# Designs tried in a protein design chat: VH-VL binders against o60147. Part 1

Every score and structure here is a prediction.

Target 1, 175 residues: o60147
Amino acid sequence: MLEKNKYLYIFRHIQTNQVLLSQGNVLKKTALFQLPYPLQKPVAPNGMRPAKLRKDHWVPLLKVEFPNESMFQSVFMQLLNYRKYRSVQPLTSDLLKLPIPVRRRKIMRQEVPNTIADLADILNKEKFPENSVRLQLSDKSDSEYADWPPSVQIDSEEIKLSRGFREKTTVDEAR
Unless a header shows other numbers, all headers, positions and changes below count from the first letter of the chain; antibody chains aren't numbered by Kabat.
ipSAE, averaged over its two directions, is called F for ESMFold2-Fast, E for ESMFold2 and O for OpenDDE. V2 adds 0.75 times the mean of E and O to 0.25 times the DockQ between the complexes of E and O.
[cut] marks letters that were taken out.

## First folded at step 4 (VH-VL; framework fv_dargistotug)

Design t4 (at its last look DockQ between E and O 0.02; V2 from the best seeds 0.00; counts 0 for: pae E 18.4 > 2, placed apart)
Fold by OpenDDE, look of step 4:
Structure t4 (fold): chain C 175 residues (1-175), chain A 122 residues (1-122), chain B 106 residues (1-106)
Amino acid sequence: as target 1 above (175 residues)
Amino acid sequence: QVQLVQSGSELKKPGASVKVSCKASGYTFTSYAMNWVRQAPGQGLEWMGWINTNTGNPTYAQGFTGRFVFSLDTSVSTAYLQISSLKAEDTAVYYCARDLGYSSGWYEFDYWGQGTLVTVSS
Amino acid sequence: DIQLTQSPSFLSASVGDRVTITCRASQGISSYLAWYQQKPGKAPKLLIYAASTLQSGVPSRFSGSGSGTEFTLTISSLQPEDFATYYCQQLNSYPTFGGGTKVEIK
């Protein structure tokens, strides 16, 4: 059984490409509060926060293994801060020019690469020991969204996709 | 009072180039995007693209890449459309049009230039 | 690209008539539609945006309605100065125009 406390999982929505951070391989309902948009109608894909967590709509994007829980917590909080900062920044003139539906879609499409870039930036600043952080991606090409520091070793194997969960277990299959 | 004043009619030969100007007044030039719209004789309206008046970044519609260049001179609140290697098919009235995209996120054109007729003939 | 089809292409009417012009989109565009009026030798003039919002200074006899794929421009009582060509334009993506409707005097 995986130690939940030192593992960061990032999930993406299968339709909107919105991202949620998770401590451990199980996506919790409270993760929805990470979304920058308030709970309003209509529901996503218009960039709104869903009323309920549909775990089957979320798939693992990447997994990060940290040396300990402390390092995990530090990076996790920084990621949330980066997201918050981005959400309050003025939109670029190019985005403002786009029709609202198009603009929203474009913004949402950038959440995945932005989150990956954020993670890399945070890890670069933290300067953890060499090869102390293990990164596994559902799609290895996603690693190209950022330059990773020496502290990060990228797994050659891609993670198995499991909606709402990191890995399918006997228990998960029964659900 | 918001005004867009364009340069006068042009008569050119095939292969030549033309540069149409659109001078804006009565508002902050860099706060509104500028669009270009073409209308061939007796035909409908065709959106050519737009230019970010703040950054100078142009976006061209499909079919208007290559020979068409949008540019700015912000010091005189003027937008330019240059067409190179003119063809007979380029004969049309060209309009500059301001939109509220920066504020509304839409492409509604609330003010237009008077239009510039470009005639390409041998 | 989103195609807009206007109907009719030509319309003959008399002063005082109720005139209706239709614009159909190839796909749903919500309420992101504008209407323009163009007179010969003049630039287009914005009449309505967001499907039903009148531009400032536009007479109240003009109105717009519709959503999704079907939109309508209505002139409740046609005036002499209303004889012109009318265009719809979608705002849901990069702009495209309808083919126009020419309103002529009967």
Scores: ipSAE 0.000, ipTM 0.546, lowest interface PAE 13.2, mean pLDDT 86
Fold by ESMFold2, look of step 4:
Structure t4 (fold): chain C 175 residues (1-175), chain A 122 residues (1-122), chain B 106 residues (1-106)
Amino acid sequence: as target 1 above (175 residues)
Amino acid sequence: QVQLVQSGSELKKPGASVKVSCKASGYTFTSYAMNWVRQAPGQGLEWMGWINTNTGNPTYAQGFTGRFVFSLDTSVSTAYLQISSLKAEDTAVYYCARDLGYSSGWYEFDYWGQGTLVTVSS
Amino acid sequence: DIQLTQSPSFLSASVGDRVTITCRASQGISSYLAWYQQKPGKAPKLLIYAASTLQSGVPSRFSGSGSGTEFTLTISSLQPEDFATYYCQQLNSYPTFGGGTKVEIK
């Protein structure tokens, strides 16, 4: 029995709270294409999307283990679609009244709760076998953004790695 | 794309003041912290502190808590360093440098201004 | 306050040489170390971040390694454009820079 990729890795930006989804335990540069461009034409093309991936800016938010690769791919694609749909919606009147920097920060800060809620919504609609989906968080209180179906087993251990999801195979730190 | 353009060299007498500007372009000014770094002639780099470009709240390194003031004009995406009561020892190149250094996170400086030479001489 | 000690302060080398510069921290800084190159009259340029990750557009002859308290910057085959001063910077707390290493032609 040989295992194929069945892990979803989700990263949070340490300052902006933006979220990136990954198929691997290390972010690829192309992950930045998940982030929206600016809302108006006069803003620079890299508005809320950084010009380059700074791997040291992104920390683990959560990891999900699915029963197989097919289920992983389905959930991963649905999460990307939720984010794309949200990114093209018109801004609310309340947001438009805010100064641009406050508005952008407020939009970005919703990515963590939105992504967690999206994940739970997908998992509730696609009924997997009980305890077949293992969820591990960096902060267990983040599970409170959603109601989880019986298919999800929330790991009691928090993710401890500060810069990524790597297990102890190579250590770039000497403590 | 990303660019930080600083004001030109300054020649000042002791006791005067100087205000160095750092104009940002090619990115959202208020989404990245702005740092100030000093380099005296023939010497190494010395971090002076940073300013939160969203709140305007400065943080000064030890030794820079008196005559040095960081400020902003977000309407023109510009950060300022003002030095009052100039001394000969303030002669240095002053750099602005960008990062995402809000509270609970420090980052390397990925883009730097070209530097502003401030010379203080009698 | 975390102090960084660079060694050597000065290095003479020929084109094609392998050059290694070290940076030692006064306490553990995990992998939160960056390397900068500065040429005369110019601003520093970021080469490496997170101890070992090469910045975009930086030639592959540059590499970084280390964690904790000891770090190295290596230039595998020195080129004429690499003669400059190199600085390490720690980012585990309030940023501090090493004293610099000047690499000259000899």
Scores: ipSAE 0.000, ipTM 0.452, lowest interface PAE 18.4, mean pLDDT 81
ESMFold2 (binder alone), look of step 4: mean pLDDT 91; pTM 0.934

